# VHH binders against F-box protein At1g48060, part 25

Target 1, 365 residues: F-box protein At1g48060, of Arabidopsis thaliana (Mouse-ear cress) (q9lnf6)
Amino acid sequence: MKPQEEEEKNENMARKRSKSSSSLSIPLDIATDIFLRLPAKSVVRFSCVAKHWSSITTAPYFTNSFETRPNLLFFFKEADRFFVVTVPKPNRRPNESVSHTSSQILDSYQTPYPKHSCFTIKTESVHGLICFQRGTKPIVWNPTMRKFKPLRKPDKSWESLTVFLGYDPLERTHKVVAMPCDKASDECRILTLGSADQESWRTVKTNYKHHPSRGNRKNNYGPCRCINGVLYYLAEIDRHRLIGKFAFLGHSNVKNSLPMWVLEGEKKGEWSTYNFLPLSHYDRRLEFHFKLIGITNDGELIYVPNTVFKTFEVIYIDPIRKTFSLVKYEGVADKGFRQRNGLGEDKPLRGIQYSPNHVETLLSL
Key: E = the ipSAE of ESMFold2; O = the ipSAE of OpenDDE; V2 = 0.75 times the mean of E and O plus 0.25 times the DockQ between their complexes.

## First folded at step 8 (VHH; framework vhh_7zox_3)

Design r3 (from q1 with S52T D56E; at its last look DockQ between E and O 0.57; V2 from the best seeds 0.00; counts 0 for: pae E 7.8 > 2)
Fold by OpenDDE, look of step 8:
Structure r3 (fold): chain B 365 residues (1-365), chain A 122 residues (1-122)
Amino acid sequence: as target 1 above (365 residues)
Amino acid sequence: DVQLVESGGGLVQPGGSLRLSCVASGFTFSSYSMGWVRQAPGKGLEWVSDITWSGETGYADSVKGRFAISRDNAKNTLYLQMNRLKPEDTAVYYCAAEIEITWSDEYELDYAGQGTQVTVSS
């Protein structure tokens, strides 16, 4: 049996062995299901490992299906660094009128401070995106993806503007709305995010000339809220009346009540006013060093400290059930956190911005 | 009426010391975080130090290790011990309640005094 026949057999066996590395490619459907159940951070990591996984995780069907629970996001600047921290909302304890609990942070990171950005919150977190403004330029931020997208000025003639962020549940798209705020106008500019023409602002006319309010950081839960695809905001008409179909929580100058406007019913635009008990009702001292920042989706008022030193505590109050919950978040602002992040030990964290009800999104900006 | 009255400022040589005092009235002093901010000529307001209602203290990097903030709730008084003073510490010092800093490096103060002048010069 000639040596040539053995070589051909060995080559054929080598060729047969090379075919069997059928890379067990996980079926697309299975992979999708798996990824939908993973934390966003994990999904992003996996996307970096293989192109085929990236193709799944960047697909609109996947990004639209990816859902996370609402959490509290806060961020602050220190020098040229931007710090972002996510903390979980505590579970309600229905049987406890007063509770003190401890919780761990979900995630934290730092990035270089984007010089093009002003991180004064102009919008709430809307389906995982936050919109900021620098001058007359809107900036869209995805905290999950750690990406900032500056937008073009909507109109060159506008000297000042306010920016709102909405989400269209039918189109499943984010929309940035810009309006002049220094003058009354019946003109809005709308930019749809994710569109091929991402930089084209559509003009929409309103029924009335008005200028939207930018809101007050101390006393208002933002200047705008998106509810079921509708933007509600405060605006001034004819400089005489601030009108707004606005769901907002604000501190009244009246020390004894917390006024809240709530969108009622199935009909869009019906608002009721409720007076809730202020923080001072629960503890008179707390009102002096905590501020209201918003309301959770499940109806709890969120109070955060004015100044953060070694501890970070958040107060959640259910105004209906009259429950009080103080949550201490471990791993924030403490010695370890500061050391790991190169922050001073004796310097308070200042200028913290908060975004309640923040969900994660894998949307590419 | 809410009042914050600063005192203790003056002229001092480099390396010298001053102790500022702030007497508060018209509000529950013990319930507030208190602090000091300063404004040098031609400059913006700068945070110096805070003490929380719970007694935690914070300091700007520029003053850390040299300044010490304290409070006496029984006397409604805030103090700032300033040691090893430098010419760069020359400013009007203001006592304030609940100091917040915006991202635009603006300060929001619930209450503030009229200030006391500190001058560090040879």
Scores: ipSAE 0.023, ipTM 0.372, lowest interface PAE 5.0, mean pLDDT 81
Fold by ESMFold2, look of step 8:
Structure r3 (fold): chain B 365 residues (1-365), chain A 122 residues (1-122)
Amino acid sequence: as target 1 above (365 residues)
Amino acid sequence: DVQLVESGGGLVQPGGSLRLSCVASGFTFSSYSMGWVRQAPGKGLEWVSDITWSGETGYADSVKGRFAISRDNAKNTLYLQMNRLKPEDTAVYYCAAEIEITWSDEYELDYAGQGTQVTVSS
């Protein structure tokens, strides 16, 4: 945290305090500590009530210090509504190799689904943001702040593209990367969210012409990951599969970095194959009724049900320690959830998308 | 490779009954959630009913109380008993595995049959 930011926060606090002197005031440091311990939904609601508290919760120090443990986010569309549910990752370190537990959901909400919108694919959650596409127009979503932000088209002449989301930990900014996907190209566009300039796309060239992998409607997990300022994604060069790298280190443009390409597979020492025990090792029937959707940052495999009707159970497997955890989540898919949300009790939930490793973020879009 | 073969459609008077059958092959039937979708002339697909691998059933509001879905895993067969049929039920009925909805509000099916025509008219 920088001293200049602390002084500006204190000046804004003093000005707001004089306007709202009808309540007991508390020191800035104590208020900040209180807010850092609250759930994100409480911080959002509180910042809507008083401008004084909004100056605390929107300050860079607060947003950079505000962290939640990664959770599993799932969301789906029903008619003209968009439903979002957050469930906790198990916090426990069980003594046994097999665990069956129950847990309550952390949060759920619904919002109107935009008319005539067609979201086809999504990125994974990257520092609390998710990016969708509508044709060639990217749309950024902050589930915590419940906001969608459409972005300008990367290029008016592109017929199709795929979008990736990355995060530069040095600059503390999100980057949206767009690449053409109907033909091989060595050209892409990058946009920095929240830049001082009006957000615009910059052109960057890659080492090779390639085809990035596009998302698949049937998969709940995109074809990419962003790790420590490096975007990894699947691609093809001359019909060979590879993993592309795109580094976002310390700058709003990528002029000082160069993407690297590696072949995927056991033939190259850069990538090791690890054979995990199949789900059927733990229960023969589970392989037909659950699907793998991703892996937690702690290395656990996440399996979700193929069909979500009246119960919602998730399986977490640590393939290294060979542990198995099944968690039944209360407060979702059941009769109470359906009644509260106006959903039919005799219909499966459909079109569910999952985002593992979702953290809450208070960043404004 | 995978086949779903519907039968039992036909012409019936309003208030009548039909029983649709769907024989599956080429996959492990008992492991899949199965269901029916229909398409009326000039309309898009409409979900009718499904039954999970564990036997839970669901119905569209327009058919609830009139239609009954069931499965016989030993015969790899899915059934739809259709009672008190209405002219609005006129459609091609498709047997399908793993009915899902995409982000664009379109139905997505792992497997689907060629359909059987049901016509309800005076």
Scores: ipSAE 0.014, ipTM 0.449, lowest interface PAE 7.8, mean pLDDT 72
ESMFold2 (binder alone), look of step 8: mean pLDDT 80; pTM 0.803

Design r4 (from q2 with S33I; at its last look DockQ between E and O 0.01; V2 from the best seeds 0.00; counts 0 for: pae E 14.3 > 2, placed apart)
Fold by OpenDDE, look of step 8:
Structure r4 (fold): chain B 365 residues (1-365), chain A 122 residues (1-122)
Amino acid sequence: as target 1 above (365 residues)
Amino acid sequence: DVQLVESGGGLVQPGGSLRLSCVASGFTFSSYIMGWVRQAPGKGLEWVSDISYGGDTGYADSVKGRFAISRDNAKNTLYLQMNRLKPEDTAVYYCAAEIEITWSDEYELDYAGQGTQVTVSS
């Protein structure tokens, strides 16, 4: 048997061995399950490693199934940088009327501040998205994906508008709602996010001509709330009547009480008003430094600082149990944080905006 | 009525020092973050310094190491010691409570005084 035949056999065996690098591809179902259990940050990282993983993590079935715990998100601008910090809500300590605890931050990052962007915060975090307004243009932001999506103006004729963000639980879609606010109108524009025609605003008529409120910069919990796919917002009808359906009335000029509106039944749209004790009841000094930004899903009032110096503290009050919890979050605004982020050592953080009950979403904008 | 009354401004040579004072009335001084902002001719409002109710201090980069903010809650008085003054420090200085900033880099003040003129010139 000639030496040439042995060489060909050896080359053919070498070629056959090279093909069986069966890249042990993790089955799709297993990969999905694994990714659903990972932090959003990790999922995003993995999606960058392989196309097949990206295909999983970007699929609607995955993005819709991805769930995270509600956290407190806050963000601020410094020069041309946008800082985003996520902090966890502390666990309730039911047996303590007053508690002081410390917690670590979950995540922080900085991004370039979008050029020429003067954001007016109009919406709460809704299923992981936040909507800003720049003039008459909405901007949708995904903090998890660190993406901003400017939207087109809903109507060219509108000189002033307010923007709301909702989520349709049936369709599992986010909807941006825009209304004129300079004049009474019964017209709304609705844009469904994630649709093939993301530039198409649908016209919907309301039952009454009204002026939706824009809210103010100090009221981070208003001017609207999305509850179970329904948008509740403050509006003025006929100049004399403010009709507000709020799940939460933040700032009452009433020094001695905190009025809160609670939706008692989803079906009947019945609201009850409750008067809670203001922050000043617990500590008069705190009232001037902390502002109410909302309520946690478990019913605690969230008070946050207006200006942050060396420490970042949040107050949680259970108005029913009358419990007071001060949580110091380490790793924010301290020397280390400032150094890592190139912030001045002796410069207070100002203009901080807050989003309570923020969940992460992997939705691609 | 809420009042903030600044004093201590004046004309000083470069390298000189001034001490500004602000007396507050009509609100609970000790419960507020107090600070100084300034406005130079033809310029916008600039933040200078803050002091928290707990005594934490903050300074603009332009004044860091030269200015010192302090407060006397018993006297409802805010102070700004200004050392090594420069011509660029020339401005009207305002005492303010709860200095905030918008994302448009505009300052919002809950309370502010009428200001005191500081002029640094040779």
Scores: ipSAE 0.493, ipTM 0.787, lowest interface PAE 1.0, mean pLDDT 84
Fold by ESMFold2, look of step 8:
Structure r4 (fold): chain B 365 residues (1-365), chain A 122 residues (1-122)
Amino acid sequence: as target 1 above (365 residues)
Amino acid sequence: DVQLVESGGGLVQPGGSLRLSCVASGFTFSSYIMGWVRQAPGKGLEWVSDISYGGDTGYADSVKGRFAISRDNAKNTLYLQMNRLKPEDTAVYYCAAEIEITWSDEYELDYAGQGTQVTVSS
């Protein structure tokens, strides 16, 4: 298998560099700068094989300084395996209104997918983490480190809940928030990640009894967004729907436009609405072959194909400047990818989920 | 004050059968996915089977067709019927709640019992 061969080659490279580094006695600040420029998987490999370098790559100053570009993550299940693919967003060109380009994937891997697990409801990617839930049990995923961390149920008596993921920029910690969703409630549970065996849920009261909206797999986006330590989400109070104000992906209430609600100045509490042109405005032939899954942090709409068979193309639209970009990603869905991964060549890939704005993080779960 | 108490283990000849029971207390049993893990002498933990809130079951390949998991939510009891036992099934069997196998092959679980010994020898 290509994943095991690639893993063995990566191990050999890490062992080679570990031996070389041990022989050379490179100064710490130079080694740190070198590691900050490496791909995340290389940094992980060096952390595993050289204990001096592990102290560098696990230190808070390194993990807080490690930055990568936001990417599109997609993943799917095939039989008893789970496949994860990362693709880069395109570089924009000034004043280019229409673009058709080709790009390579950044990374792919697979792992066994045990039949007793189901990862169908997820949060957005928040500072490199994604949270799934299986029934009432939250499961945190770090795709960069290829680790899942199941969490304790927020409350043993809750039969139904919705999980959200947020990030506190002052504490530099992720928060997992759980709310009952089958009845109105004025309490929720919050768990702070980063203290593995002492992490516990705490109870927090809200100002109103409410019923949060649950995301779903088909829309591939959650009903929430975390902005500067504040979760915004859709909810219901006494059968009336509250509409939180941040960049939601919504359906148009007018014939030829798509609504979006945008927060203007987070501390001001101001909200604006914008109507954006549908995909059919840019190319009518693509309207029923692509679906909107989200928006980049740069404000671009992301459309992915309804079906991924022999090619994988993604459409990026800047709705303000009204520009259109189609990117064909090589190294996925094609014959080579399918053969390397033991996938059938005669059928589409099934059950694909997407997470835009994914950044790499070295956080250990 | 969560407790999981296993019973029903013992010595049995190859081809024989045993039925394990696990009585749960201290949590809402019907809200948990319950299951069994085992540990053979000198080896790590191995997931055996689980059963969801609604009765959907899963089995490790090594036990499919031979083992049957069930639950009685009214009695807070989990069962494992083990048929056509083989010497390879010799292990301590643990009743557990919310068994997860991570991508790193580590086990995470909410609760586990003290285990019951199953020995299959001729």
Scores: ipSAE 0.000, ipTM 0.218, lowest interface PAE 14.3, mean pLDDT 69
ESMFold2 (binder alone), look of step 8: mean pLDDT 80; pTM 0.801

Design r5 (from q2 with G54S L109F; at its last look DockQ between E and O 0.64; V2 from the best seeds 0.00; counts 0 for: pae E 4.1 > 2)
Fold by ESMFold2, look of step 9:
Structure r5 (fold): chain B 365 residues (1-365), chain A 122 residues (1-122)
Amino acid sequence: as target 1 above (365 residues)
Amino acid sequence: DVQLVESGGGLVQPGGSLRLSCVASGFTFSSYSMGWVRQAPGKGLEWVSDISYSGDTGYADSVKGRFAISRDNAKNTLYLQMNRLKPEDTAVYYCAAEIEITWSDEYEFDYAGQGTQVTVSS
């Protein structure tokens, strides 16, 4: 037993014995402040010790205040298991136009793959949550708490739909928006997570019919982004591509109000175009192996592989400074990771999904 | 006008060997990960082996140690050396580019060939 391992063990034992033996109490506001400064997995571990501590860590104030630095999630299924890996965003290097670096993964875990479930399309991570589709049933996932929550179908008559996940910063609530996707519609459904009835969908009518785009399994991305309470998504009317905007700002409890919603097209004066250099500009061989999945909060383009053989590499491109950064992440896809997780040494990892800009959240689903 | 043309299949005794070839045209072969999938009679597709654009290889457990995949980028050709063949290896073997699996466990490819029959029987 090493001295550091003994000290950590003794520290944990001292905290447990202090709770069980003490007649003294820590004021609630001080205990809350202590827990807000701990890593998520430590908060979960300490919440299992006593009901008082669990009450603090599950309270809305605490869960809404608990945030971490944005990271990239990497997840896939293998046989009957679902694997999740978290990797850190690389540091900015303004003095180099091309860099190759290595980094370690932050965390990984696995869970049983849900019986009779086939996740098809995911949304981006929005304030720590991700929304999947299983046919016409939305499923919300909290990767930090390792919990999935299936939602009721938005409408029994819809044969096809796409979902979007948004966040209302004034209400501090997540919204799931569902729209029919196989033909134009002026109707959508909105569900507020964390309400008294999380399975209750509201109907919202738009001023005109449109057809939203859905994600592509091959591109491993959701075709939307939520920024400051406004959901931006791709839409199509006839042959024109448009940008839809859906604002959630403080109006979720007004059933007869329409949220702010606009379409912007490719026509002159409706949107600005900025042409980024393609991946082939930086390395012509990488274009067919890597795909664009999104943008970091700092404005960097993120390219990831579809298939991971022996090395896991991610490419970050700053389109303004025209810099290229390739990061090799250690601790995944290598022999150690494969042995630890019961994976074949020579089987490439495939069907990989990615969620950029993920923050940890303790929100209970 | 993308083409993948497999050859080298045939009838072989258990324990024997075959070498499959796949000649590619109409795309930048050296930039693609290439591989083999197979389909036994009355069965679905089964992944066999891959080789990445950078030369990393992968094998299904059922063929590891017996099969060896390689590529010759100068000749736009993918190879599969199959040794110690078993009756369970009987299948149509397809050459494919960028083998992917959906979350519904269906295989997808950017390109795939017409296949070559391999039959292992005594």
Scores: ipSAE 0.330, ipTM 0.741, lowest interface PAE 3.7, mean pLDDT 72
Fold by OpenDDE, look of step 9:
Structure r5 (fold): chain B 365 residues (1-365), chain A 122 residues (1-122)
Amino acid sequence: as target 1 above (365 residues)
Amino acid sequence: DVQLVESGGGLVQPGGSLRLSCVASGFTFSSYSMGWVRQAPGKGLEWVSDISYSGDTGYADSVKGRFAISRDNAKNTLYLQMNRLKPEDTAVYYCAAEIEITWSDEYEFDYAGQGTQVTVSS
């Protein structure tokens, strides 16, 4: 037997022996506990390694229990690529009124972006999912899983529609809500993600004919927020601007209808607190122009640059505590980032979309 | 009132040079990223160059190595030095503050000028 055949046999035996994945029979409970403590990226990787791990990580009890800290997610397109970056919110330094810190990114990746595709961002991150719209078709995106799910057009007759993404805390399900926006309508379509009939749109009638607002293009998202299972959005009724409220009800209560309430007047102080519109902000200390993109769960205003050149800096302001935090995120838009991602050195990053308070979800779409 | 006034455009031969200027008023110039966009006849808007408030610069591939953007905050003036001009550079050039790109590939500005014509022709 020629020495080459023995080496191939030994390599094949070594390859076969390395496939003896000693099924470290980690008890299911221990494995679950371990996975719950791991970064989402790691969990996804483990799920790809063994079927038994996948069975754990795809189980509803696990996906529902998997919780991550809210982070800042931002994403942008360049040519035929879609770039996604996750950065952590820094810990508060209660004893410092002004702080300058540096932080590394948590995750960064790119995925193919179809040429000539125009996705419109419609929703904030809602329990880890984001909804886009391409024309009249919604697209649900899980940034953690790097998966896009195109949905069917809610209604064939609709020429223009708006899409909202909500989460029903009772059913623990995401719901996509679609409404026409070119005409006043009392009809909406609701699709429940993860359901056996996830491809079917349910028709629900609203109490009023109204025109949901598409939002301002300068805004990261349409004027829609999901708070505790309720969608809040701007709509027009008879040329009056109103705030619409759409509450998710569990299937046990109402099979075919969700209550939609139209609130008259912006002036009711309770509703203003949830409208996070981008506002321009000039920081006199930094001499920078920033835009407000949202508020952290702990009450800090988040300001980001409009255009990102060589550095990516975010300002967190607590108006109550009167604290200012400038965070420079390393590994974003710098030379290394650009080189790794095949981006030019002299091209600023534009069209960046921001999702504050983004949590990771392992939900399979 | 916010104003951006471009100047320096004109007719030039291929290989020639022009220097565009944009004088800003009515807003805090130093706090804005400034840039140039251009529109050729029959074409859409094209981004040319930007300069950040901190002085970072960016260029479109089509102009890289030929154009140089600069700013003088004391004079509230934005500049674009254009060298080795080509017929393809023929366009109306607009000075703009806070150039953004929508996901629909449209450009948006906080402020923009009326533009200055640049014609490169033999």
Scores: ipSAE 0.617, ipTM 0.842, lowest interface PAE 0.9, mean pLDDT 82
ESMFold2, look of step 8: ipSAE 0.306; ipTM 0.728
ESMFold2 (binder alone), look of step 8: mean pLDDT 83; pTM 0.833
OpenDDE, look of step 8: ipSAE 0.171; ipTM 0.602
ESMFold2 (binder alone), look of step 9: mean pLDDT 82; pTM 0.830
ESMFold2, look of step 10: ipSAE 0.271; ipTM 0.706
ESMFold2 (binder alone), look of step 10: mean pLDDT 83; pTM 0.835
OpenDDE, look of step 10: ipSAE 0.603; ipTM 0.830

